# Ledger of designs, part 2: VH-VL binders against Exodeoxyribonuclease I (sbcB)

Target 1, 149 residues: Exodeoxyribonuclease I (sbcB), of Buchnera aphidicola subsp. Schizaphis graminum (q8k923r203to351)
Amino acid sequence: PKLFDFFFKYRKKNELCRLIDIEKFTPIIYVSSYFGALRQNMSCILPLSWDLHNKNILISIDLFKDIDKLIVFCKTVSISNISIKDLFDLGIVLVYLNRCPILAPIKVIRKEDTNRLNFKKYFYYKKINLVKKNYFLIDLVKNVLLKKN

## First folded at step 12 (VH-VL)

Design s19 (from y2 with heavy chain G56D; framework fv_olinvacimab)
Fold by ESMFold2-Fast, scan of step 12:
Structure s19 (fold): chain C 149 residues (1-149), chain A 118 residues (1-118), chain B 107 residues (1-107)
Amino acid sequence: as target 1 above (149 residues)
Amino acid sequence: QMQLVQSGAEVKKPGASVKLSCKASGYTFTEYYMHWVRQAPGQRLEWMGEIRAGYDNTDYNEKFKSRVTITVDKSASTAYMELSSLRSEDTAVYYCARGDYYLYFDYWGQGTLVTVSS
Amino acid sequence: NFMLTQPPSVSVSPGKTARITCRGDNIGSKYVHWYQQRPGQAPVLVMYYDSDRPSGIPERFSGSNSGNTATLTISGVEAGDEADYYCQVWDDSSDWVFGTGTKVTVL
């Protein structure tokens, strides 16, 4: 509800999302079905906490090895079988400081499909030449989904 | 046992609207999506839209977006699809079908024939 | 918009193997699901996620999906398999897309 309104409100300003100090906070990162590269000027304010009970995904960025700073960019996507509100439960975008975006798109959420989801994502990512850390994010999401679903 | 039961056949004139129902039983209605899919005579299946029964979130095929409205009655475990400004080419069998994040339709209603004629 | 093309008909003798193709650009990167529709009846899911069978669907039904072609294979075809078959994918730009349909005739 109110957290979504805050997120969308500041996103409309199209400003750079702030740098996150991962040693002080456990920020929320969301996994999305976003397939395009992000524009540098697509930005938002990221909330520090989220509701975990409504199938929302909380991912600690300190599980992302060798990251001392994080820039989060947000982009509106049109995914016909997922509402824009649902997308924030599933959306994750990580961007390193020097034009190194990490995108982890996700299309399906259920424990029984996690192995097939990973197979298709690995197949897809190999075709578009994504960096190794995208696979790590998929494995992380799988572990979270196994507990929630 | 899971079941989707749809309302009976409708005959409408061009310009009218029609509202179809789909009553679910045998599962927790609010945990799944309900989709509407139609099939005109001799044509392929065509997705019209969906509703996330627990949250009332809807999404529609762009082709129908201006004319279609999907709603639910959670207490009755019933989904509805209303199509307005009917044309002869809207003559079709209309199905409700259950879905989830899985991207396929595992259970279907029996279908409702809608005939649009002068 | 994304399109799935199927042959309009396939004829097969009892006990032989029927192969129903579904063609789409880079369809091997998508999950393909298959529905069987007998005359006057609602569609029934017979294959999902390329090659998984729903409970109650015989093992003689199998599926594959690679490149630009997905295939539903029915071995040991029986008279009761005579029906229209539709493939289906979800596409980010086109939503839920169904194939043009294939009528399978047994003998």
Scores: ipSAE 0.000, ipTM 0.497, lowest interface PAE 16.7, mean pLDDT 65

Design s21 (from y2 with heavy chain E31D; framework fv_olinvacimab)
Fold by ESMFold2-Fast, scan of step 12:
Structure s21 (fold): chain C 149 residues (1-149), chain A 118 residues (1-118), chain B 107 residues (1-107)
Amino acid sequence: as target 1 above (149 residues)
Amino acid sequence: QMQLVQSGAEVKKPGASVKLSCKASGYTFTDYYMHWVRQAPGQRLEWMGEIRAGYGNTDYNEKFKSRVTITVDKSASTAYMELSSLRSEDTAVYYCARGDYYLYFDYWGQGTLVTVSS
Amino acid sequence: NFMLTQPPSVSVSPGKTARITCRGDNIGSKYVHWYQQRPGQAPVLVMYYDSDRPSGIPERFSGSNSGNTATLTISGVEAGDEADYYCQVWDDSSDWVFGTGTKVTVL
């Protein structure tokens, strides 16, 4: 509950900071509903395209490394019905010192859509690749989304 | 290939200041943080502070906040740490180390011995 | 301030397993990194994010972290593993915190 209240504070501030071209620099974070094991733990995963030859995708996450805080709100979602409102409840807020925070949209990928994306190659959760390319997402998965304790 | 090279040993008297350098090579300097860590003889590693090389933003351990200043020279790919009002307790090996927010320190300089004595 | 406590020393025979503990309140909720420091040398990262091994570090090194204790495990210990080992975490109130250090002696 307290994390949700904090989310609303940053959401309001983010809307007020429309002077920043968020669309140009906001990374897209993909959450797969296909990974049954992680879903069984009522947790989200943050798969990114780990194509070592596609620097354009990796560049889009550059904003992650120069942030003050990451605030994550993870809710288990049904595969059957996903709306834009549900996606906003699964936002990651990138918080910068002396800058407007950015709400990073999370796109939930349905099971039927993952077949088109060759999930085994591009959206496989491989810890080594995430550590080398996006360290903050590893922290989110392990300490926040998986509720490790 | 990637390396951090630190300045040579220093001997200072109590009350003096010391400024150490750490020159980076083999990576994009402005993409990473530079940390400063010290180790007194036979003691634990102690974090002193960090600087975001690309931005110049600093953060310091509360213990050293009043005496430490960390800066960078982007054109020279060099980080500096200045510690003022030296005390005998400041005798230690001082390391620079590359890292990022929440990240481990993956590359370390060779260390610089600072001796503070009368 | 947040504190990490390690045993001051661990003695192990060649070929046996050394276990180095790092104790801290609810440390299992944090990522733990481990550094090896040989006499007169700078620290070297040997384990990060609890259980991930950097390239060049042998498979004999493994890690775990749960509850109040993180552990670095070195199986098949070799003479070259003799060193001081330090755990490290990031804490939002204390920033970067290092453990008290453990000297591993191979006898």
Scores: ipSAE 0.007, ipTM 0.498, lowest interface PAE 14.7, mean pLDDT 66

Design s22 (from y2 with heavy chain E31N; framework fv_olinvacimab)
Fold by ESMFold2-Fast, scan of step 12:
Structure s22 (fold): chain C 149 residues (1-149), chain A 118 residues (1-118), chain B 107 residues (1-107)
Amino acid sequence: as target 1 above (149 residues)
Amino acid sequence: QMQLVQSGAEVKKPGASVKLSCKASGYTFTNYYMHWVRQAPGQRLEWMGEIRAGYGNTDYNEKFKSRVTITVDKSASTAYMELSSLRSEDTAVYYCARGDYYLYFDYWGQGTLVTVSS
Amino acid sequence: NFMLTQPPSVSVSPGKTARITCRGDNIGSKYVHWYQQRPGQAPVLVMYYDSDRPSGIPERFSGSNSGNTATLTISGVEAGDEADYYCQVWDDSSDWVFGTGTKVTVL
């Protein structure tokens, strides 16, 4: 419950990257901080310098051969998979930069432009209502991380 | 106390390579990015590249990508920047600077002057 | 490539207010950070995220960012504020971009 309050506290675009630190844009993406806390079922503010690898916890996002699927799993447990379509259906299109994601509300994408998206690095979006969209993203992430396989 | 200490001044001939060091102390080295930024005499600051100290992931300015290599020694809490095929235009003060996901540089080394001349 | 332009110099009398501008296309949609560099010294962060001050930076320093212009404002200017000032943004196509720099002279 307090996890939502924690997430809604952040007002600046880059603060969200502190909660969802993606270290690499490879078929396996390491996610730290907030996802680690969700795995531990904790409602806490994670230190800015918290490092999942140093805590012997790895959360990896794998790209399937069909790029429209992602798997999120922890070093100690497989967690779940997320479809890019599911994120779009929630009205969330993420912008992944070379080293960290920026989370923001939806962008209307023309169907004809989807072939031009680089799904390994770029999911385009624009800011509309970060508090509302963060709620849906947290629910998605929480359900994925806590879901039994 | 947080500190970044850089290696001493270098004088090189055109075509040579130079390797600079930046030793960090007072914080957990592997939790931050280390950036390299240079400044030619009287000119603007120019970003060269970065490395995530904990994982070794690098990203380089396209201008320098073919000549720059950034590495770390985690055990020594030291970052390195090697610039090859030096030209007179590479004469500059080279800084290391600590970064994080916040997209700014909060602590800087004292700088290392590299002079490239015949 | 994204470009940030600053005036080359700003002259100000002690006790007055200096305003240093940083111009970039739609810069108001980005976060701007500012560095102070005194002669022969490394840059020092004096403003981050448009308007937040690092610990140890006097309240005389303030910032704003809107449209195509970000501004660093130094009120009650002191001799020790004489330095070069650089704005900086992160851009998804250009990565880390620094402004052209402004020399603040206290006369």
Scores: ipSAE 0.000, ipTM 0.494, lowest interface PAE 17.5, mean pLDDT 65

Design s23 (from y2 with heavy chain E31Y; framework fv_olinvacimab)
Fold by ESMFold2-Fast, scan of step 12:
Structure s23 (fold): chain C 149 residues (1-149), chain A 118 residues (1-118), chain B 107 residues (1-107)
Amino acid sequence: as target 1 above (149 residues)
Amino acid sequence: QMQLVQSGAEVKKPGASVKLSCKASGYTFTYYYMHWVRQAPGQRLEWMGEIRAGYGNTDYNEKFKSRVTITVDKSASTAYMELSSLRSEDTAVYYCARGDYYLYFDYWGQGTLVTVSS
Amino acid sequence: NFMLTQPPSVSVSPGKTARITCRGDNIGSKYVHWYQQRPGQAPVLVMYYDSDRPSGIPERFSGSNSGNTATLTISGVEAGDEADYYCQVWDDSSDWVFGTGTKVTVL
């Protein structure tokens, strides 16, 4: 499949590992209309419909706390058969951590909704209706991705 | 009360290094970026670099990248900026400022005057 | 390297409106933030995301941003508004970029 990748301003590989070592931290990624505002050493695969002209969007990505377990999944499981568009409609994006694919739920913060710096008020994209995000991710990993191993 | 308190004025000779501090209080230090911005007398504000206080990740303005080092002491809620190989053109007021992924600076320190002269 | 240009000075009479421009190539596609700096003091954020005011900043301050020009507007100008004003954006290649600054004088 042909995907639109956003390659972001790279920071050290270890930054993402340290982020998910802190259990209550939700990483926030700023995506400008120019697609250059991410300042993490990651690649986030977004569908074509994500391109909002003349708008800056803040994306909050929730990662698994168990990075060691996630790294094991990344080494042994292929997720190449998953539709990026379908995942996005379910509120999930594909990101790469140390070249390991990760399925991460997202929350989208629009500029107009963030008149003050307030990381506690995250908004889900209108087309994304995630029911029990953690259970969906755990179910996807255990019942879909792990079966490929 | 959110506050950034910077170290006192410094006078240095050309070729020396200077290390400035910025102590944060009134918020969770590790949740935000700390930026360093300078202003030479009568000149514009100039961004020097940043550090994500929780993780120590840094990014620098290419103009200063070879001479600037930004660090944090999380236990003390303090950020540091060290500038080496000082020149007379480095005479400026140096500010620390709080930022985040929202790309603006909401709180600033009072500034530290660094004078570089022989 | 991305550049933001401001007029060096703006003079305005008390009670009138001051307009401070910030010019940059396609700046309307970026979010502009504004800082006020009084002599000997640190900058203070007075406008963010083109047109939003921080708490404590009076409604006399407003902003706009379109095309190649962003503008900070101060209506009903008071003597206490005398200061240098700087616009600021984030640019993918240049990171944080500040304007050249405008000295507002109330006469």
Scores: ipSAE 0.000, ipTM 0.494, lowest interface PAE 15.8, mean pLDDT 67

Design s24 (from y2 with heavy chain G99A; framework fv_olinvacimab)
Fold by ESMFold2-Fast, scan of step 12:
Structure s24 (fold): chain C 149 residues (1-149), chain A 118 residues (1-118), chain B 107 residues (1-107)
Amino acid sequence: as target 1 above (149 residues)
Amino acid sequence: QMQLVQSGAEVKKPGASVKLSCKASGYTFTEYYMHWVRQAPGQRLEWMGEIRAGYGNTDYNEKFKSRVTITVDKSASTAYMELSSLRSEDTAVYYCARADYYLYFDYWGQGTLVTVSS
Amino acid sequence: NFMLTQPPSVSVSPGKTARITCRGDNIGSKYVHWYQQRPGQAPVLVMYYDSDRPSGIPERFSGSNSGNTATLTISGVEAGDEADYYCQVWDDSSDWVFGTGTKVTVL
């Protein structure tokens, strides 16, 4: 729960989608790495105040098949059938949460590593403050996923 | 062994500037943040600012932002903190401290006493 | 601005338990780190992420954090534990915030 507070600055209780906020920080989409029971883990991606049956936000990912595309539906913003590469082009960073309610490990996906074979290489656990300047997220990508300049 | 070694004590007049150094050894300097924290006599620790040694990105406490500048010399594995327009209330021990993304300080320099008096 | 308040002093007899509190609004929603500072010396990290101990810190040191109060507990207090102790959090608006400090005296 502490980690979610770093990404989501909830202003209104009736706001149905908090996955994209380009005004305050880099848009971040939470993606569960727990296969087979993603539906039961939706509360780990959404605020604790949200019902597991709130179908206004649905993130679908298949880690054992084609993960090049994500389906993200929310009432205020619809992002569907969009490739991971397209999300990076929009300035969106994908963050894997390994298992709910366990918030470890956190993985960040690089645009060039959009296939299943490389995701395990970016398995990383840190309590990260991504709200404090977007460069914390950028530094994580540079230091963990990208070779130094 | 990992260590942070700071420059020696300074005595300055009001209105002057002071530049302190913090030399790191025993780790890869450019992979960590370096922070500066001060402590006035009998007072609490007070964060002044940070720098990402590898990239030069800085962030400052709003209280000091107009007067503080933090820099690094990568080849010397040394961080610097310059504080300008000194006032008597700037009399304090100044520490450098290492951090990563973890939001805590794992290694500290020995501290540098700066005395501002007329 | 976010504020952390600690009692100015705590007195404890050798072998007894010292409890150092750190109070802040909804501090239980933040991770608290603790530093020990002996006279004339730099601070030393003694507890991080509420209850994790750095290598080299005795098991006598433990931590907790819930609601509006975080606590550093030192059991079996020894003379060498006499020092000032500071709690610290990161806050979105205030960045790095230190507590007011507690002087632990071993009598």
Scores: ipSAE 0.000, ipTM 0.494, lowest interface PAE 16.6, mean pLDDT 65

Design s25 (from y2 with heavy chain G99S; framework fv_olinvacimab)
Fold by ESMFold2-Fast, scan of step 12:
Structure s25 (fold): chain C 149 residues (1-149), chain A 118 residues (1-118), chain B 107 residues (1-107)
Amino acid sequence: as target 1 above (149 residues)
Amino acid sequence: QMQLVQSGAEVKKPGASVKLSCKASGYTFTEYYMHWVRQAPGQRLEWMGEIRAGYGNTDYNEKFKSRVTITVDKSASTAYMELSSLRSEDTAVYYCARSDYYLYFDYWGQGTLVTVSS
Amino acid sequence: NFMLTQPPSVSVSPGKTARITCRGDNIGSKYVHWYQQRPGQAPVLVMYYDSDRPSGIPERFSGSNSGNTATLTISGVEAGDEADYYCQVWDDSSDWVFGTGTKVTVL
């Protein structure tokens, strides 16, 4: 199945998608990127909206905890057929693993709830060797630094 | 602590209907899904259906869809499962079980034995 | 019509290792969860997302999942581990699917 089919498959009438139900959990999903200019790892928090019409929800993806599951998820939903533009329009962060775009199980939190949270308390980080694993990350910080349109 | 308490054993004749209850405590009832799973004597677990307690939206196993109805009473934190047109093959222990948006069952009720006999 | 097949029974001596398999087409592409059911009792979750343990489940329990076979492994088996074990996955055509069950007998 395609990503859009996947989201609607897990949604009941007038409910959020099962994997992005905000009423059940307020976990924080973090992604990190490696920028090797100074031989130092750089990590960043990527706040994104998940809803095109309601952009007051923040999403972060814990892509380092479950790498094997992320590969399996990629195979299951055939997200390689979805454009990056479509995913950005939905407020979703992608990771490329072995040239395959991957979506981790998505957990969303409401934007108003984030003001009460200590992001670092809920952060899980595992360093990945990008050279050996051929992993690629989408980095919003890079876009900001490059002043891209 | 978190607990699911089910109604007592039932004995029914073929063609009758049965309505079982599952009372939840120790968590926010409306934030989770409630499922019904049955097990015939000495046989495998079989999923019957689910309800999202907060919204009332249901989904059923195609095998039971014509005979099963799952409902909730939010104020009582109780889920119900009604199975109609009972047959002898419906003799089983019926469990309620909780899930979140993750696809596994973390807490189970103690089970209700339903016996269908002439 | 997704199906999960388990061996009907596994016998193991105390202190040894029991391996319970769950076979399904391309099961490695799904998350597998495991339940333990003692006689006359409700099932209890003992493994979720292939290899994660719920609080209170001993580290003797471990899991794996690849290709067409998922495995629940119980090392240092104790008498209290004697039970029926069921694997479970979610499938978009079949919803929640349980395995056929394996009776683990501690000799």
Scores: ipSAE 0.000, ipTM 0.501, lowest interface PAE 15.2, mean pLDDT 65

Design s26 (from y2 with heavy chain D100N; framework fv_olinvacimab)
Fold by ESMFold2-Fast, scan of step 12:
Structure s26 (fold): chain C 149 residues (1-149), chain A 118 residues (1-118), chain B 107 residues (1-107)
Amino acid sequence: as target 1 above (149 residues)
Amino acid sequence: QMQLVQSGAEVKKPGASVKLSCKASGYTFTEYYMHWVRQAPGQRLEWMGEIRAGYGNTDYNEKFKSRVTITVDKSASTAYMELSSLRSEDTAVYYCARGNYYLYFDYWGQGTLVTVSS
Amino acid sequence: NFMLTQPPSVSVSPGKTARITCRGDNIGSKYVHWYQQRPGQAPVLVMYYDSDRPSGIPERFSGSNSGNTATLTISGVEAGDEADYYCQVWDDSSDWVFGTGTKVTVL
């Protein structure tokens, strides 16, 4: 019951719209079955993938130690100032949470596992760290969030 | 406090089926996996299968896949495991265990003894 | 099928250190969890994610995992530690795999 209130509370301080703490973890965003505001912005629930033809991506975001319970699949539209492919190659995806864009590192899952929606293999790749902290990444995050908010 | 309570011991003849239950309390049932693990006398723990309680998605150990079915009753916070075509080699203690997001098994039921004999 | 091999038994004197090994091909690339099972009882999680300890498990329990061998270490062994111990991993071909088990005897 408090999951939506949790996201709304952080958004009131504009924290989800400014900067994701990319140093500490790969975030996974979990929502309850009645996270209605987010669902209104989703076209469909599909495996973690992306499609360059229409600039849409379907993603899940992993929040390592602060797990809020249920996984989110988001379909986002193209972002004008940065290539979605370039972000994905950096292990980052752009997600709209309640109309606030955020950048989040992502853990790679094999396509067959995403189709099953159990994510067992998600934790198989524990030695892969997709969080890249450097000057360019921090600047990129600030510029995207600042321009799109 | 979290608790998994399993159904009582069963005695079956070869060729029969058995359906065991595991009732969860003290946590939100639909947010976790439920696993089934068996242990034959004097032998190792053996994973049989899992179900993601909130979504109903199942995965089974290939060894049991043709004979095992795992289901849930969300309203009763209960998981079930049915094993068909029983053989004497299926005599074992059967455990249910909760899997968290990190997929280790943090809470276990007390176990149910299933004896298959003619 | 992926396989985890443990020594069948380990004997240790009270107050000394017991080391229980779990051998598997490239096991260091996987997360290892450990369970303790006393006679007639259900298993209890005593170590997860190689070296993390659940609440209620004494600090004398520790774990490591590298290369082909994971180890559960019990320092200052007490009589109550006498039990069977099982390691466990997830493998993409075999799904969940338990080790062959080690009986720890405190003499």
Scores: ipSAE 0.000, ipTM 0.507, lowest interface PAE 15.5, mean pLDDT 66

Design s27 (from y2 with heavy chain D100T; framework fv_olinvacimab)
Fold by ESMFold2-Fast, scan of step 12:
Structure s27 (fold): chain C 149 residues (1-149), chain A 118 residues (1-118), chain B 107 residues (1-107)
Amino acid sequence: as target 1 above (149 residues)
Amino acid sequence: QMQLVQSGAEVKKPGASVKLSCKASGYTFTEYYMHWVRQAPGQRLEWMGEIRAGYGNTDYNEKFKSRVTITVDKSASTAYMELSSLRSEDTAVYYCARGTYYLYFDYWGQGTLVTVSS
Amino acid sequence: NFMLTQPPSVSVSPGKTARITCRGDNIGSKYVHWYQQRPGQAPVLVMYYDSDRPSGIPERFSGSNSGNTATLTISGVEAGDEADYYCQVWDDSSDWVFGTGTKVTVL
């Protein structure tokens, strides 16, 4: 069983792209309703700027404080001219979303996993097409993906 | 355990407006979306719009956008849907349904029949 | 406008298998959810994310989604399964889209 075959199969969710469209410039963080040792229940992905007084949201945010940047896969956005390693070299963490509902754990693909898995066998790159009305994605490309070091 | 209880049947004349309610219980109202879906007699389900109960953000089906308004009363755990400029083809059963952030509708109200006739 | 087309009716004998299809362009790239509606009642979620069952829905219900066709399969059909069935997807431009509906009759 190839892990990245599941990655592509389950990345067909568009709800996050819609949240980005309506909440441009707002970081989106996964919220877990329970932080027990063995199981996590996902309540939802919530904007950081909307409810900083919610204790559960603050606790969830703290769990991901060390993640420099999240990239969410949307079928309306494709990646070409940018390799997976280029994204990781920019400090970008790829987020694989199975489900937001309470029964699905969050899945995060990190740079350290690339040493154990050959991305060349699993990834097909598509062109990055910017939606001009989606200012969040345009800003992401300009300030992160296209930055020259 | 979880319930969505809708307001009673309405009879309206063409050109009038109608405002339906949907009272939620058994869960944290502000953590979910509330959707409104209608079904004309013998016809399919048709999505009208949604509201993010915790924050009030709405989205509407383009077909209804000029006539529909969805609101919430967080203290009462109640969602409302107002449809204006009623026509005879608006005669339908109107449902509220709980959504998990654009994913699926897991619990539905019992429905409210709205009859538009002269 | 994104469209989901279902056959208007399916007839099946008790104990046999019913298959309800939902056709849409590249529907395999979307998550499909299914609702059961008995006469005079509100819809009930019976399948979500193509093939996951809500608590309380028997294992006789299964789902698949590939290419241009999603399918809800009901094995060992019982009289209580007689109902209208609707598929549903979320689409970037159309938001929530329901199928045309299929009436399943058990006789």
Scores: ipSAE 0.000, ipTM 0.500, lowest interface PAE 16.1, mean pLDDT 65

Design s28 (from y2 with heavy chain D100G; framework fv_olinvacimab)
Fold by ESMFold2-Fast, scan of step 12:
Structure s28 (fold): chain C 149 residues (1-149), chain A 118 residues (1-118), chain B 107 residues (1-107)
Amino acid sequence: as target 1 above (149 residues)
Amino acid sequence: QMQLVQSGAEVKKPGASVKLSCKASGYTFTEYYMHWVRQAPGQRLEWMGEIRAGYGNTDYNEKFKSRVTITVDKSASTAYMELSSLRSEDTAVYYCARGGYYLYFDYWGQGTLVTVSS
Amino acid sequence: NFMLTQPPSVSVSPGKTARITCRGDNIGSKYVHWYQQRPGQAPVLVMYYDSDRPSGIPERFSGSNSGNTATLTISGVEAGDEADYYCQVWDDSSDWVFGTGTKVTVL
C-alpha cells in the first residue's frame, strides 16, 4: 500500500528507529511472534499505549490488515499526503526496541514467548482482556489509546 | 529499472568451493537485504541465508551454516555467496533475491547453475 | 521443522478457476506469500501478505489464509498461467520456509 511505501523510505535510513526515548512513556508492550526480525535488526516489539499528554500512541498493525482503514477511522489526515509530522499529530509513532520501526508483520505472540522475553505482566494480561471483549475495530483502537483493561 | 544480474554457470568437483555473485542496479543497494535461495533439479525452493547489505549482518539456514558465507561489496553493489565442501547434492540453480523488513522476496536474479560432478 | 505441503499438481481448463492450497500447522497465524515459476525462469512474486497483489499481477489472482490452509486462487485461467507455484512463510524456528510446490497445467 502507499502508506507502507512512505514508511519504507524512512525506516531504511534508520531515521525512525531513533526518534523517541521509550523510557519517557508508559507503554503496553505487544511482542510479535516474528522473533527473526530481532536477529535481522528488525523490531517486532511495539508499545501499544502511551501517555496521552505526549500524543505518542502506537497501534498494532495486526489489528488492521489494511492500514489505510486506520487513517479513515481517525479522519485527521489524507492518506495520499501523509508526512511524519502528520503521523505524530495522529498519535501514530514508530518507536524503536533494538532500533527498528514497526514494519515487520505483527501477530500476537504466544504465552511461552512472552515468558522468554519477560513481558508477561504487560502483554499477556492486556491481550487476554482485549480478546474477551467483542469490540468493533474503532472501539478496540479507542480502548488501546485510553489504556483500558 | 531494478535488476539483479548473477554470475555464470559453474562446474566443480566434490570437495571444492564455489563463490557466486549478484550485482544489483536501479535501487539503493545498502537499504535492502539480499537473500540466497537454491533449487535442486525438480525440487522445491530452499532458503540458504541473507545479508543486510548496509550493515553486513548475516543469518543462515542451519542446514548450511557450516559451509555458507554471504558477503557484500557496497562500492560495487554486489552480493556474494560462497559454498564450501561441495557435494553432488549441491547441484542446483542458485538465486539471489531482494528482501527488506517485509517477509517476501520482491526481485530475483536470473539464477546460476552449479553442477558438482567428478 | 515447520513444513508447508502443497498438492503436486492441479489441472484446470481454460477460463475455469484453479485453487492451489498450502497447508501448514496454524498457517493462518502467519503471513503467506506466493511465487510463480515458469520453466527455466526465476520465480516471480504474485501474491504477498496473504491477499495483496504486486503491481502488474491481474485481479484474476487472489489469496486467502485461515486455520491450517492458505489458498491461491486463479480465476479465468489462461494458458500463460501454466507454471509451478510456491507458497512461502517466515517461521520463528525454521526461518524462511517454502512449500513443496504445485504444477498448474492448463488443459
Scores: ipSAE 0.000, ipTM 0.507, lowest interface PAE 15.4, mean pLDDT 66

